# VHH binders against p49116, part 175

Target 1, 238 residues: p49116
Amino acid sequence: EGPLLSDTHVTFKLTMPSPMPEYLNVHYICESASRLLFLSMHWARSIPAFQALGQDCNTSLVRACWNELFTLGLAQCAQVMSLSTILAAIVNHLQNSIQEDKLSGDRIKQVMEHIWKLQEFCNSMAKLDIDGYEYAYLKAIVLFSPDHPGLTSTSQIEKFQEKAQMELQDYVQKTYSEDTYRLARILVRLPALRLMSSNITEELFFTGLIGNVSIDSIIPYILKMETAEYNGQITGAS

## First folded at step 9 (VHH)

Design uc49 (framework vhh_brivekimig_d4)
Fold by ESMFold2-Fast, scan of step 9:
Structure uc49 (fold): chain B 238 residues (1-238), chain A 121 residues (1-121)
Amino acid sequence: as target 1 above (238 residues)
Amino acid sequence: EVQLVESGGGVVQPGGSLRLSCAASGFTFSSYAMSWVRQAPGKGPEWVSSITGSGGSILYADSVKGRFTISRDNSKNTLYLQMNSLRPEDTALYYCVKGGYLPWRKHFDISSQGTLVTVSS
């Protein structure tokens, strides 16, 4: 009974650090990415179906798919983040690292290929003009992925994923009734998210986290935070 | 008016242990995450550890992970930091602050005097 996602789950509003510095640095990039990751994890924890799976399953699911959720968030918030400017700054930093012999040529090639894949993904989503409802359901589809190694409750996860797929189909057919193949064009974009390395994403966007904490450590911290405490931290309430 | 009073610092040899305490008043202690922050001589403040209001979630800086343990007793409005396997680089003034870990937090509201920890022979 009831939809998997409510209208409140469609709202995905990123607050950027202010002001944007004249020359982008690792700290600004890391803060911007961290705000998006925090928003993405809190979006996931607000879903009743996700809560119903229990804390251990929730932690395992988000640890497995955070890179996919983060990449969808980058695409959705590309304009707000000025993502093209951030990616250009990362490329510039890599060029400087080559000249200082800090990175091997093979590693730089891997990182550049990752940036190109990310740009291609974001451009494809922009060309399709993916709306807020479509992004919400795509995030739900990747969140409720039953095929990650080590997961328990895989039958229930698969049921929630199927529900997300059905609700996305109903939405697209009703809203874009004239475009018979829109859903297929959207769904064929999702496998590309699995080809993007979470280790490279962490290196590009999360270098400089205070205390040198890992994304793996942050995930359970955020997911197990009390709701009132989360609201205080996010809204700045005292 | 938020009041925080740190205690438990001292002089210890490398490999030693200390337990720091922070007595909190002026706010609903159990409703807020708390953090430990340290400041070495001539350096800016460094975040050490955070704990949520209930104590259900904890995060440590990589430099102290496995050596330090944060805890709280909400009935006593007190925050604790158990420091084991102390190193000379742990020498600092230690402060408790209201608020948890945020990846984008650039400044900590340090209003107390702190407690001095010196690790030397």
Scores: ipSAE 0.641, ipTM 0.830, lowest interface PAE 1.4, mean pLDDT 88

Design uc5 (framework vhh_brivekimig_d4)
Fold by ESMFold2-Fast, scan of step 9:
Parts: C-alpha cells; sequence; structure tokens
Structure uc5 (fold): chain B 238 residues (1-238), chain A 121 residues (1-121)
C-alpha cells in the first residue's frame, strides 16, 4: 500500500573516527569499515517491509547480501572515507608482503583482483553521479534479493524487490526526465556486486574486530536487538 | 549509581567448569545489553561475550565460542557466564560491564572488583 522507502531511508550519514592518523593502520580502517557496516544494518532494520519478514528471514537476507550493501556504502561514502587513500595503503602493504614472501602468491592475486573490482565499481558509480535516493533504492534491490542460495519464503522477498525497482523507476523518470537511459545505466552496475567475495572484503576491512568476531556472527546479534537498545548502543542516542 | 558485583570465580583444573554471576543495581537492567570482559595478568582487557537487554541475542569472542554461554535473569537483575572446557589461557579477572559489543569500543567501564578465575593443573 504505502511506499517501500520513506525520506528517512535516504539519509545515510557516516561518522568517521577522529582524528585520522598520519599513517593508516588496521585499527582505523577496521573502525571506519565497522561504522559503515553498522550504519548499513541500521538502515536495513528501519525498513517496515524488512521488519515484516521476521527475524529469521532478516538474518538470512543480511548474511547473504551484507557485502553488496557494504560495497554500495563504500561507493556512496568514498569521499567521506577517503577510500582511495585506504585502498592505496592496503595495496602498498600487499606489495611489501609479496617482496617479503609473507603471503602466498595466489592469495595476493585474489586480493588484488578484488581491490581492482572494488575500484572499478566505485569509479563507475561516481561517474554516474548516483544520488541519495538512487543509492537507497539500489540497496533495497540487493537487500530484497530472492535468489540467494538457502533462502526460504522467497515470494514475499521478490514482491518487495519488484516494489523497489518500480519506485526507483518512478523516481528516476520524474527527477531525471531528460535522461531516458539513466535507469538502465544504473541497473547494469548491480551484477558486479555479486562478483565481490565477502571473505576477501572481511579480510581487507574487518581483520581488527574486537574479540576476533566474524561478520556472520555480528549480523544476527545486531538485528535481534530491540530498537530502543539498538539506538542507545549503536547511534549513541537514548 | 550503577553497581555491579561479580562472583563465582575460583580455582579449577583444565577441562573443568565454572559459573560466574553478576548482581546489578542502580539502573533498569532489562533495558541494557551487558558484557563480560576479562583481564589476564599483565595484559589489557579482552571482551568475552555480550547479551542484549531482552536476552534474545548473544555474541561471543572466537576464543570462547562453543565453550562459554552468556545468559541473564531480568527478574533478578543478574547476568551469568557458564564456562565449560576451561583452558589455562582462560585464567583472568572477570568483570561484568554495562553495555553490548561495539567493534570500535575503546574503553570498558570497569568500576567493580571482578571475580578471579584460575585454571591450573
Amino acid sequence: as target 1 above (238 residues)
Amino acid sequence: EVQLVESGGGVVQPGGSLRLSCAASGFTFSSYAMSWVRQAPGKGPEWVSSITGSGGSTLYADSVKGRFTISRDNSKNTLYLQMNSLRPEDTALYYCVKGGYLPWRKHFDISSQGTLVTVSS
């Protein structure tokens, strides 16, 4: 009946750790990435359609798509994060590891290919000048993906994905009425997100997590928190 | 004033079990996530486990996952940590703290005495 997303779902403000160190370290990178991931989970939790699917489905969906949501968030927040500087520091570290034979050549190759794919994706989104409404709907399309292995109750998820696609179309046609091909250019960027390995993303951005906790474990913990407690713990609001 | 009192520590052999308790007062216990944090001799504080206010969700450090169980009784304002298959590296002073897991958490509000757990052969 109502729209899938409201104006509150367009607001996506990443608060970076302060101050930024003179030399990038794993703690700063991990904290920055963790703040983005938690902002992404907070965003997903706020969608009434998502809440209506129930806790088990919510957990399965976010576990399946957190890497896609995170990558969209990296692209959207690339300027705030100084993402190019972070990626350059990671590349420099990996090149030094090759020279010192600390890591296997196959692993370095996989990680470098992942960084290249990430850079290409972020560059394509920047070139398209994707706005906040478009990012919100793209995140909704990947969140409500019925085609991940192991999902149950896919019919309702597919309905919400189709609703996200329809509302994105309506927005783009109204806002960018003279650019008849904009929607097509935006949507063809989405398949690239499925080529990004969640294991490599976790290794690059989340290796410094307190207690050596996996992203897979954090997801149900955060999603099952009551809203008031979530707001108090994660946003600092009470 | 927030008051937390830990108990249940002791000396146990490797492979043994202990159950820690934390009696909470001075705040609405059921409205806050709670955590267990430990500090081994000569080391900084290490987060161990967290539980949401309702008890509906729990999180564990990889080093204790499958061996420790965090739980709470909101009617008694009490937090628990069931520790099974204890190892010498679990030897530490254990504290309960108000608040859940955050990846960027820099400080733990440790204001209580803690309870000592010693795992020795």
Scores: ipSAE 0.593, ipTM 0.824, lowest interface PAE 1.8, mean pLDDT 88

Design uc50 (framework vhh_brivekimig_d4)
Fold by ESMFold2-Fast, scan of step 9:
Structure uc50 (fold): chain B 238 residues (1-238), chain A 121 residues (1-121)
Amino acid sequence: as target 1 above (238 residues)
Amino acid sequence: EVQLVESGGGVVQPGGSLRLSCAASGFTFSSYAMSWVRQAPGKGPEWVSSITSSGGSILYADSVKGRFTISRDNSKNTLYLQMNSLRPEDTALYYCVKGGYLPWRKTFDLSSQGTLVTVSS
C-alpha cells in the first residue's frame, strides 16, 4: 500500500519557551523537555499506521518507547534547544549536590553515566549528519518495536517496523548512493537508546512535573485528545 | 465573553464528599477541554484535573487521583468535580478553567468567583 510516512511526518519543529532566562533553571529545562515530549507524541499519533493499531495498543507502545522517542528528539533538536548548555547546567547542579551531600555517590554515578551515554548518542548522530527523513524513519522504527513486554498485536507492529526499515533503506540508498555503509552506521546507533533509563530521563528533564503528575499518566491524556484541541493548546493558536 | 460560574462548595468533615459544578457560557463548551484548578489561602494556584472536549480523556494531579472524579455534560454546558475522601489539605477556592492540561501552562484565568471548599473537623 502507500508509504508508512508522508512528507508531513518529516517536519519536526520544536518551539522553545520565551524568554530564555539569563541562567538556566529547572522550570525552563522542564518546559523545554515537555514541549519536545508533546511534539514527539503528536508526531506519533499523526501516523495512520499508528492509529490503525487502536487506542489501547497505541498507549502501550508510547508508554514503552517514550524515552527512546524523546532521546531521538533531543538529538534532532540539539541545536534549537542548546542541549549542550542544558546538559552542562544539569551537571553543574549535580556537582553542587555532591558538595552539599544531598545525593548518594551511587546515585550520582548512575545519573552521570546516563548523561555521558546521552552525550555520546547525540554526538554520534551529529557526526553522521542525520537528516530529517532519516530521523523520521528512526523514530518510526523505535515506535513500532514489537518486543516490549505486555504488548498485543505484535505481528502488526513488527510489520510496520519492517516497512519503516525498508523505506529508510530505500531513502538512504537513493540519497546517499556513494556511502555504501551509511545505513548500517545509522541502524547500529539504535540499541544504545534501550540502555538509557526512562526513570533517570524523567528525573533530569521533568523535575518540574515530579510530585504533580507522571509521564505515564500524561501519555494517554495526550494521545486521546482531539486534534483541534491539541493544536489549540500546544501552538497557542485560538 | 467567556463566563464560568462555580458552585457546590461548603464545609465538610475529613472523609466527607462534595460535588462541584461549573456552568459555562459565552463559548462552544463542547469544543474545549476543561480543567479544575484550586488555590489555598496564601498559596499559588494548583491544577487538579482536566477532561477533553468529548470526555474521552481525563488527567488528575497525583494528590487527588483515586479520590476525585471529573466529568462533563455537554448538553447542559456543565463541568463537574465529585470529591470523595476529602482531606484538610483539599481546603481551597476551586475554579473552573477553559482549556486542558499543559505542563508549561504558567497562568490560569481565575477571573470567575470560584467556590470555597473547607475541610475541617
Scores: ipSAE 0.565, ipTM 0.809, lowest interface PAE 1.9, mean pLDDT 88

Design uc51 (framework vhh_brivekimig_d4)
Fold by ESMFold2-Fast, scan of step 9:
Structure uc51 (fold): chain B 238 residues (1-238), chain A 121 residues (1-121)
Amino acid sequence: as target 1 above (238 residues)
Amino acid sequence: EVQLVESGGGVVQPGGSLRLSCAASGFTFSSYAMSWVRQAPGKGPEWVSSITGSGGTTLYADSVKGRFTISRDNSKNTLYLQMNSLRPEDTALYYCVKGGYLPWRKEFDISSQGTLVTVSS
């Protein structure tokens, strides 16, 4: 059987909103995050193995793992996004809200803890110097997770996940042959993704969508678009 | 040249219903997602609903979810919006636009005259 991922799946190019505002605001953060989420869904739908599972399974998988894919995307695109600046702006806003008693202390604590976990994850990935091939395989391992509740094609999903793990192993052994423990250091980072709340991620990065439309509704909408109309809609050129 | 012509607006009582139509020409209608956008007096455009090119998936603003139904007939190059349980807040000029919902789109390419919906007692 052919490889799970091709070179086209390694390319992951985020286009940021322009122009950048002098001060970061909810709209800019939401737009940047939304572009990353859409890019992540486009990446997933381009995988032949993913398409072979069928539309219902595709929707269920992405609904279950979008937060993990999004977080991996944040780490991969941290420099392009100036993620540290975005997180600093969010922290500054939260500190001002504490001072003015606008939010409960328990809620602020939960949100701050989430931000710290996110920063730690992104810093660990940066320290490991994860490359584009490694990110593509990590996203595939996360996408083809057979252990989410309600999945019916679990054997096939597990086969694709194992294939992603094997191809990552082959790549790391060839490319980083002198670092025997690199693969283990990379893989041990993945469980942390499931500790981050998708509800808090949505509140922090998708505030501009709250009251308008949900991530749960956007996912099947984007996944079921024809590739040509998706490209035309995203780039505006067609 | 993309051309869109809206119709079906009118004056209705609260709780009433209207069906809007949009006749499209100048492009391959079935290849594009389409949206309904409204503009209330003195306010900016507000996205209402989108539908994929195949009609297989729809998306609605929370303010209209459960009350409005977007649909399309690709054989007639026509987009529809069935509006039920209308409220005074739904009063606006309604426009159809080429393209689906994009969270980062601040402006819509509104080149048509739209169709006026007035909900009043």
Scores: ipSAE 0.519, ipTM 0.786, lowest interface PAE 2.1, mean pLDDT 88

Design uc52 (framework vhh_brivekimig_d4)
Fold by ESMFold2-Fast, scan of step 9:
Structure uc52 (fold): chain B 238 residues (1-238), chain A 121 residues (1-121)
Amino acid sequence: as target 1 above (238 residues)
Amino acid sequence: EVQLVESGGGVVQPGGSLRLSCAASGFTFSSYAMSWVRQAPGKGPEWVSSITGSGGNTLYADSVKGRFTISRDNSKNTLYLQMNSLRPEDTALYYCVKGGYLPWRKEFDISSQGTLVTVSS
């Protein structure tokens, strides 16, 4: 049987809303984040192994791991997004909210800790100079996680995860043959993704979604959309 | 070319119900997600609900969730919106549009006449 991912799955190009406004606002941040989330869902949908699991399993997997996929996407697209500028704007808004007594101090602390963890993760990935192939396989390892509660077909999911891990190992050993420990350094970054709250990610990046719908509701809707409709409407205009 | 014709609007008292219909032609209806969009007097278009091409999944704006039900009959090329527990703020022209929910989309391809829903005593 063929490789888990093809060269087409390595391509991950985010189209940002333009122009970037003089002052960042909730709508620009939400649109930017939504484009990344939809790109990530489109990426997952295109994987034949993912399709083979069936729609119900696909929905359960993405609902369980969307925050991890999104965070990997933030790290991969940090430069094109000007992510540091977005995070600085969010921090400034939170500091103003403390002064205006609009949010509890405990909540602001939790959100600031989340931003710090996110910045640390993105910085660690940048320092390792993770390439496009490595990001694709890390996303596949995260996507095919058999250990989320309530999943069916866990043996098949585990086999796909193992295949992703084997193909990543093969790639790293051939491409970075001089760096014996590179794969280990990359893989130890993954547990940090599960320490970041999906609820806080949703609050930071997806406040102001049209219709005030939740990410949990959007995911199964988009994944169950017809392929032709998805391609024509969601990824059509740059 | 795509043609959409809405019907079923009317005047209803608060707490009442209405069922809207949209007759579609000029495209393979079952291959496309469909949406209901409304426009209140003096306001811009507001997305209300979407349904996948197969009818296998739906999405609702928080303001209508639990009160409205979107459905479709692909054999008749018809989209429906069952509206229950109607409120004065639901008063609007209702349009069906080809295409599903997109969080970054600020404009909807509204080329039809719409159907007027008025909720008042």
Scores: ipSAE 0.632, ipTM 0.833, lowest interface PAE 1.5, mean pLDDT 89

Design uc53 (framework vhh_brivekimig_d4)
Fold by ESMFold2-Fast, scan of step 9:
Structure uc53 (fold): chain B 238 residues (1-238), chain A 121 residues (1-121)
Amino acid sequence: as target 1 above (238 residues)
Amino acid sequence: EVQLVESGGGVVQPGGSLRLSCAASGFTFSSYAMSWVRQAPGKGPEWVSSITGSGGATLYADSVKGRFTISRDNSKNTLYLQMNSLRPEDTALYYCVKGGYLPWRKEFDISSQGTLVTVSS
């Protein structure tokens, strides 16, 4: 009936841990990434169309696409996060691991290729100067992907994806009327997100969670929280 | 003020079971997620499990998943932890904490005495 997204869904404010340490460490990287992941899940759960699909479908969708949502969030928040500095720190750690023979050369190659793909994606989005409305709709297109294995209600999911695509088109045509091919240049960036391994993303950004809890377990927990409870939890109020 | 009182700990052999309770007062219990955290001898606090305010969702540390069950009774302002298939490494002082799981939370506001669980063969 109404628009898929409202102005409240365009607002995407990442609050970074403060102050930034002089030397980046695993804890700071994990906290920064976790804050972005929690913000991304909270964003998704606030969409009425998403809520209408029901909790089981919601959980399946986010489990399937969290890495794509997270990567879009990294690109959108790259400046706030100083993402280039974080990636440089990760690369330095990997170089030290090579010298000390702590990791196999094959694994290091896979991780370095992932970092390169991530940097290329973020650079492409920066060059296109993607705005907040465009990011919101790209996240919605990714979220409402009907083509993940094991999904139910795929026709309804496809309907919401098409609605997201139509509203993005309307926005771009009105806001960037002089740039006839802007929408096409934006949309062709999305397939690159499927090339990002969720396992490698988890290893790079969520190292502090290894051995304690998985991202797959966190997702249904966050999605089933009440909005007021979510806000209270993230502020640490006691 | 927030008051939390843990109980139900004891000494059990490996493979045994215990049910911990936490009586909460001083806040609107049903409006807050709750967690269990434990502290083994000579170690820092380790998060164990969390439950949303409604009880609609739960989360467990990988080390206890499938063995422990967190639950709550909002009509009694009480949080529970059912512990099955206990192992020596589960030996710790167990605390309930106001608030849910946050990946970056390394310090917990522990003001209560906790309840001691000892698993020995």
Scores: ipSAE 0.528, ipTM 0.801, lowest interface PAE 2.3, mean pLDDT 88

Design uc54 (framework vhh_brivekimig_d4)
Fold by ESMFold2-Fast, scan of step 9:
Formats: structure tokens, sequence, C-alpha cells
Structure uc54 (fold): chain B 238 residues (1-238), chain A 121 residues (1-121)
């Protein structure tokens, strides 16, 4: 009956580690990326439709799409993160790894291609001047993707995705009424998210994870936390 | 006042097992995730494992995954760490701490004495 997303789901405020170090290192990059990942998972958890799928289904869904959500978050928060500076630091590290012969040439090529795809995606979103409502609905569209292998409850997931698409269309048509093709320009950017390797994203941004924990393990841990406990951890209130 | 008291450490041979306990008081135990962290001689603190307040989800450092099991009994305000297939590199003071896993957590509130685990032949 109600809308899929409320105004509270449009709010997406990333708090960066402070202060930014003079020389970027893997720990600062990892902390910044982890804060964004946690914010993205908290955002997903706050959606009533997402909770209605049940813990097993919603966990499988996020495990399948976390890289797409994370990449959309990188684009949305690119200025707050100084993402261009972070990517430059990663590129510098990779160039030094070539000089030290610590990584295979094939692996370096794969990683550099991933960085170029990420930069192209973020630049395209910036040029389109995507607003907060549009980002919220794009995240909902990728979150409620019924076509990942191994998913159950695909008909319900598809219903929520279609609702997200419908609400995005309504918003764009009302807000950008004179730009007839804006929605089409936005939606054709989404398939690129699936071409990006989650394994390479993990290598680039999450190498500094304390205790050498995989993202795959972190996702069900966070999603199964009680809401009050989660809020206490991320805000420091408890 | 938050109080945490670890016990169950000792000397074991490689391949042995130990079960550590942590008695918690001064807070609503079931409302908080809990973690085990360890500090080996000459090294900084290393996060080992975390469990959610309800016990519904657990996380393990890759170095202990498959060998250690974290659990809790909320009726007794007690946290456990079952350690199997112990290795010399597991030798450390083990501490329980209030709070779960956070990727950006660099410091642990270690105010207790800990319990010493020594793995040697």
Amino acid sequence: as target 1 above (238 residues)
Amino acid sequence: EVQLVESGGGVVQPGGSLRLSCAASGFTFSSYAMSWVRQAPGKGPEWVSSITGSGSSTLYADSVKGRFTISRDNSKNTLYLQMNSLRPEDTALYYCVKGGYLPWRKEFDISSQGTLVTVSS
C-alpha cells in the first residue's frame, strides 16, 4: 500500500575517518570503504520490504548484490570520500607493485581495468547529476534483483523491483519533466555494475580488514544483528 | 561498572583443546555483541571472534576459522571460546571485550587480566 521507500531512505550520510592522513594507506582506505559498506547494509536493513523477505532470503540477496550497492555508494559519496584521491593512491601502489614484481602482469591488468570501469561509472553518474532520490531508487532496483543464481522467493523480489522502478519513474517524470530521456539515461548505466568483479573490489578496498575477514562473512553477521545493537555500534551510543 | 573476568587458560600440547569462559556483569549482556581478542608475546592485540547479542551470528578471523567456536549463555551472562586443534601460534593472553566486530576498530577496551593460553610441547 505505501511507497517502497520513505524520505528516511533518501538520507545517506557517510561519516569519514578523521583526520585524513597526509599519505593514504590501506588502513584508511579500508576504514573509509567499510564505513560505506556498513552504511549501505544499514540502509538495506531499514527497508520494510527487505525485512519482509525473511532473514535467509534477504541475506542471500545482499550477498549477491553488495558490490553493486557498494559501487553506487562510491558514486553517490565520491566527493565526501575524495574518491579520486583514493583511486590515485591505489593506482600508485599498483605501479610500485609492478616495479617490485610482487604481482603478476595479468592480475595487475585485471585490477587496472576494474579501476577504469569504476572511474567511468562514477564519472557518468556525476555528469548525469544523479540526486539523492534517484540514488535511493537505483540502490533499491539493484537490491531487489530477482535474477541472481540460487535465489528463492524470486516473484516477491521481482514485485519489489518493479515497485522501485515505478516509483523512480514517477519521481523523475515529476521532478525533471522537461528531460524526456533522463530515466533511460540513468537506467542504462546499471548493467555496468554487474561487469565489475566483487573479488577485485574486495582486494582494492578491503585488504586492511581486521582479522582477515571476508565480505561474504561480514554480511550475514551484520544483517542478523538486532537493530538497537547495530545502531549502538555504528553511532557509539552503547 | 562493566566487569569482564576471563578464565580457562592453561598449558596444552599442539593439537590439544581448551575452553575459555568470560563472566560478564554491570550491563545488559544479551543486548551487546561480544568479542574475543588475543595478544601474543611481543605483538599487538589481534581480534579472534565475535558473536551477536542474541547469538544468532558469529564471525571468526581466518587464522582460527574451523578450529575455534564462540558461543554465549545469556541466562548466565557468560561468553565462551572453544579452542580445538591448538597451534603454537595460538599462544597468547586471551581477553573478552564488550562489542562486536567493526572493520575500523583499531583499539580494544582491554581492562581485565585476561587468561593465558600456552601451546607448547
Scores: ipSAE 0.550, ipTM 0.805, lowest interface PAE 2.0, mean pLDDT 88

Design uc55 (framework vhh_brivekimig_d4)
Fold by ESMFold2-Fast, scan of step 9:
Structure uc55 (fold): chain B 238 residues (1-238), chain A 121 residues (1-121)
Amino acid sequence: as target 1 above (238 residues)
Amino acid sequence: EVQLVESGGGVVQPGGSLRLSCAASGFTFSSYAMSWVRQAPGKGPEWVSSITGSGRSTLYADSVKGRFTISRDNSKNTLYLQMNSLRPEDTALYYCVKGGYLPWRKEFDISSQGTLVTVSS
């Protein structure tokens, strides 16, 4: 009946750690990335269609797509995060590690290729000037992916993905009526997200996690919180 | 108003087990996630484990995963930490804290006395 996403789901505001340190360190990068991850999980949790699938399905979906959601969030929040500065610091560290012969050449190559793919993705989204509604629906399309192994309720997931696709099409055709091919340009960006290694993302952005917990462990913990609990964490009240 | 009282600490040999308790009062216990935090001699506080208000989900620091089990009894307003296969490096004052795991939380509001766990022969 109603739209898949409300105006509330379009709002995506990241609150950065303050103050920004004079020199970027692992703790600042990890805290910034963790806040974005929590915001992304809070966003997913607030969708009525997502809630309707049940907690086990919700956990499986987010475990499968968190890296895609996170990468879309990085692109959307790139300016607020000063993402280019963070990535430059990571690249500089990798170049120093090569000089000191501390990492294998194969590993360095994998990580550098990942950073280049991430930069290319964020730059393409910026050049397309993707708006808040478009980001919300792109996140919904990747969230409601019925094709991950081990999923149950795949028919319902597919219906929600199709609804997201339809609503994105309606929005783009209405708002950017003069650009007949805009939707196609946006949608062809999505396959690149699945080429992003979640393991490399975790190593680059989440090495400073308190207790060295895995993202796999954090996801079901956050998703199984009561609504009041995760709202308190997002606002910083609890 | 918030009162937290830890108990169950003691001296145990390596490989031993211990069960810690935290009696909570002054707030609606079942509405809040709870955490265990420890502080070893000469070190800062280290997060150990968290549990959601309903008890449906738990999270553990990598250093204790597979050895410690966090649980709660909301009818008794009590939080528990079952510690198995204890190691000398687990020696610390253990504190119960109101609130769950936050990946960016660097400080813990420790207002209680804690309970001492010493692992040595």
Scores: ipSAE 0.631, ipTM 0.844, lowest interface PAE 1.7, mean pLDDT 89

Design uc56 (framework vhh_brivekimig_d4)
Fold by ESMFold2-Fast, scan of step 9:
Structure uc56 (fold): chain B 238 residues (1-238), chain A 121 residues (1-121)
Amino acid sequence: as target 1 above (238 residues)
Amino acid sequence: EVQLVESGGGVVQPGGSLRLSCAASGFTFSSYAMSWVRQAPGKGPEWVSSITGSGTSTLYADSVKGRFTISRDNSKNTLYLQMNSLRPEDTALYYCVKGGYLPWRKEFDISSQGTLVTVSS
């Protein structure tokens, strides 16, 4: 068997909506987030090991981990997205809502906690200077998580996760040979991803989809799309 | 040249059913996702449903989920929309369009005449 990931899986290029508006709005944020989510699912689909698990397992895995993949994507693409500007705009909106007494204090607290956790995660990844190979393997580790409820083929999923961990270890040890504890510092960041609410992520970044279509419905649609058609949608080709 | 011809619209009472058809030509039908889009009087186009090229996956707007079923026959280059439990709010001109659902797609290339669905007493 070959490596779990190839050089094509390291390439992760987000195409942002153009032009960026003078004032950030819900539509721009939703389109940017949706493009990142689609890119993340396209990335997962391209992995031969993922394809080998079959469509039903693929759908269950991505439904369980899309928020973790999305958050890793936010961290990886933070500069391209101007994520700090987006988060600042969201925080400003929440602060204005508190002052105008339009939202409950409990709801605002939950959303602010989520934003703080997201900022902390993205800042920690930036401080560690996580590279493209490391991001690819971290995404693979969260994708091939055997411990989500309702999964079939859990032994095979666990083997792919272990393969991702082994290949990440090999890469880090060879590329960052002087830093024997780098891998441990990277991996200890992953549990935080599971503490972030997918419902709050959906409300913050996918507001433009609310009342129209759900993320859970989009996932199987994207995963079962023909490769040529999906590539056309990502590149914007008709 | 992409050509799409919708049919099957009509007048029905609330709770009724209709089956819409779209005859496609000018492109490799089975290679493209297809969508149904509707436009109510005085309103802009609203996406309704999409189906992948192979027909193995479908997606529905929350407003029609559980009531509408999109399907296709690639051997006949035909797209279908089975509409059940119709409501007055479903009254619109229905169009088929080449291409699937994209969250960032706000406009559809509607060049056909569509088929009118009227739900009234």
Scores: ipSAE 0.582, ipTM 0.815, lowest interface PAE 1.8, mean pLDDT 88

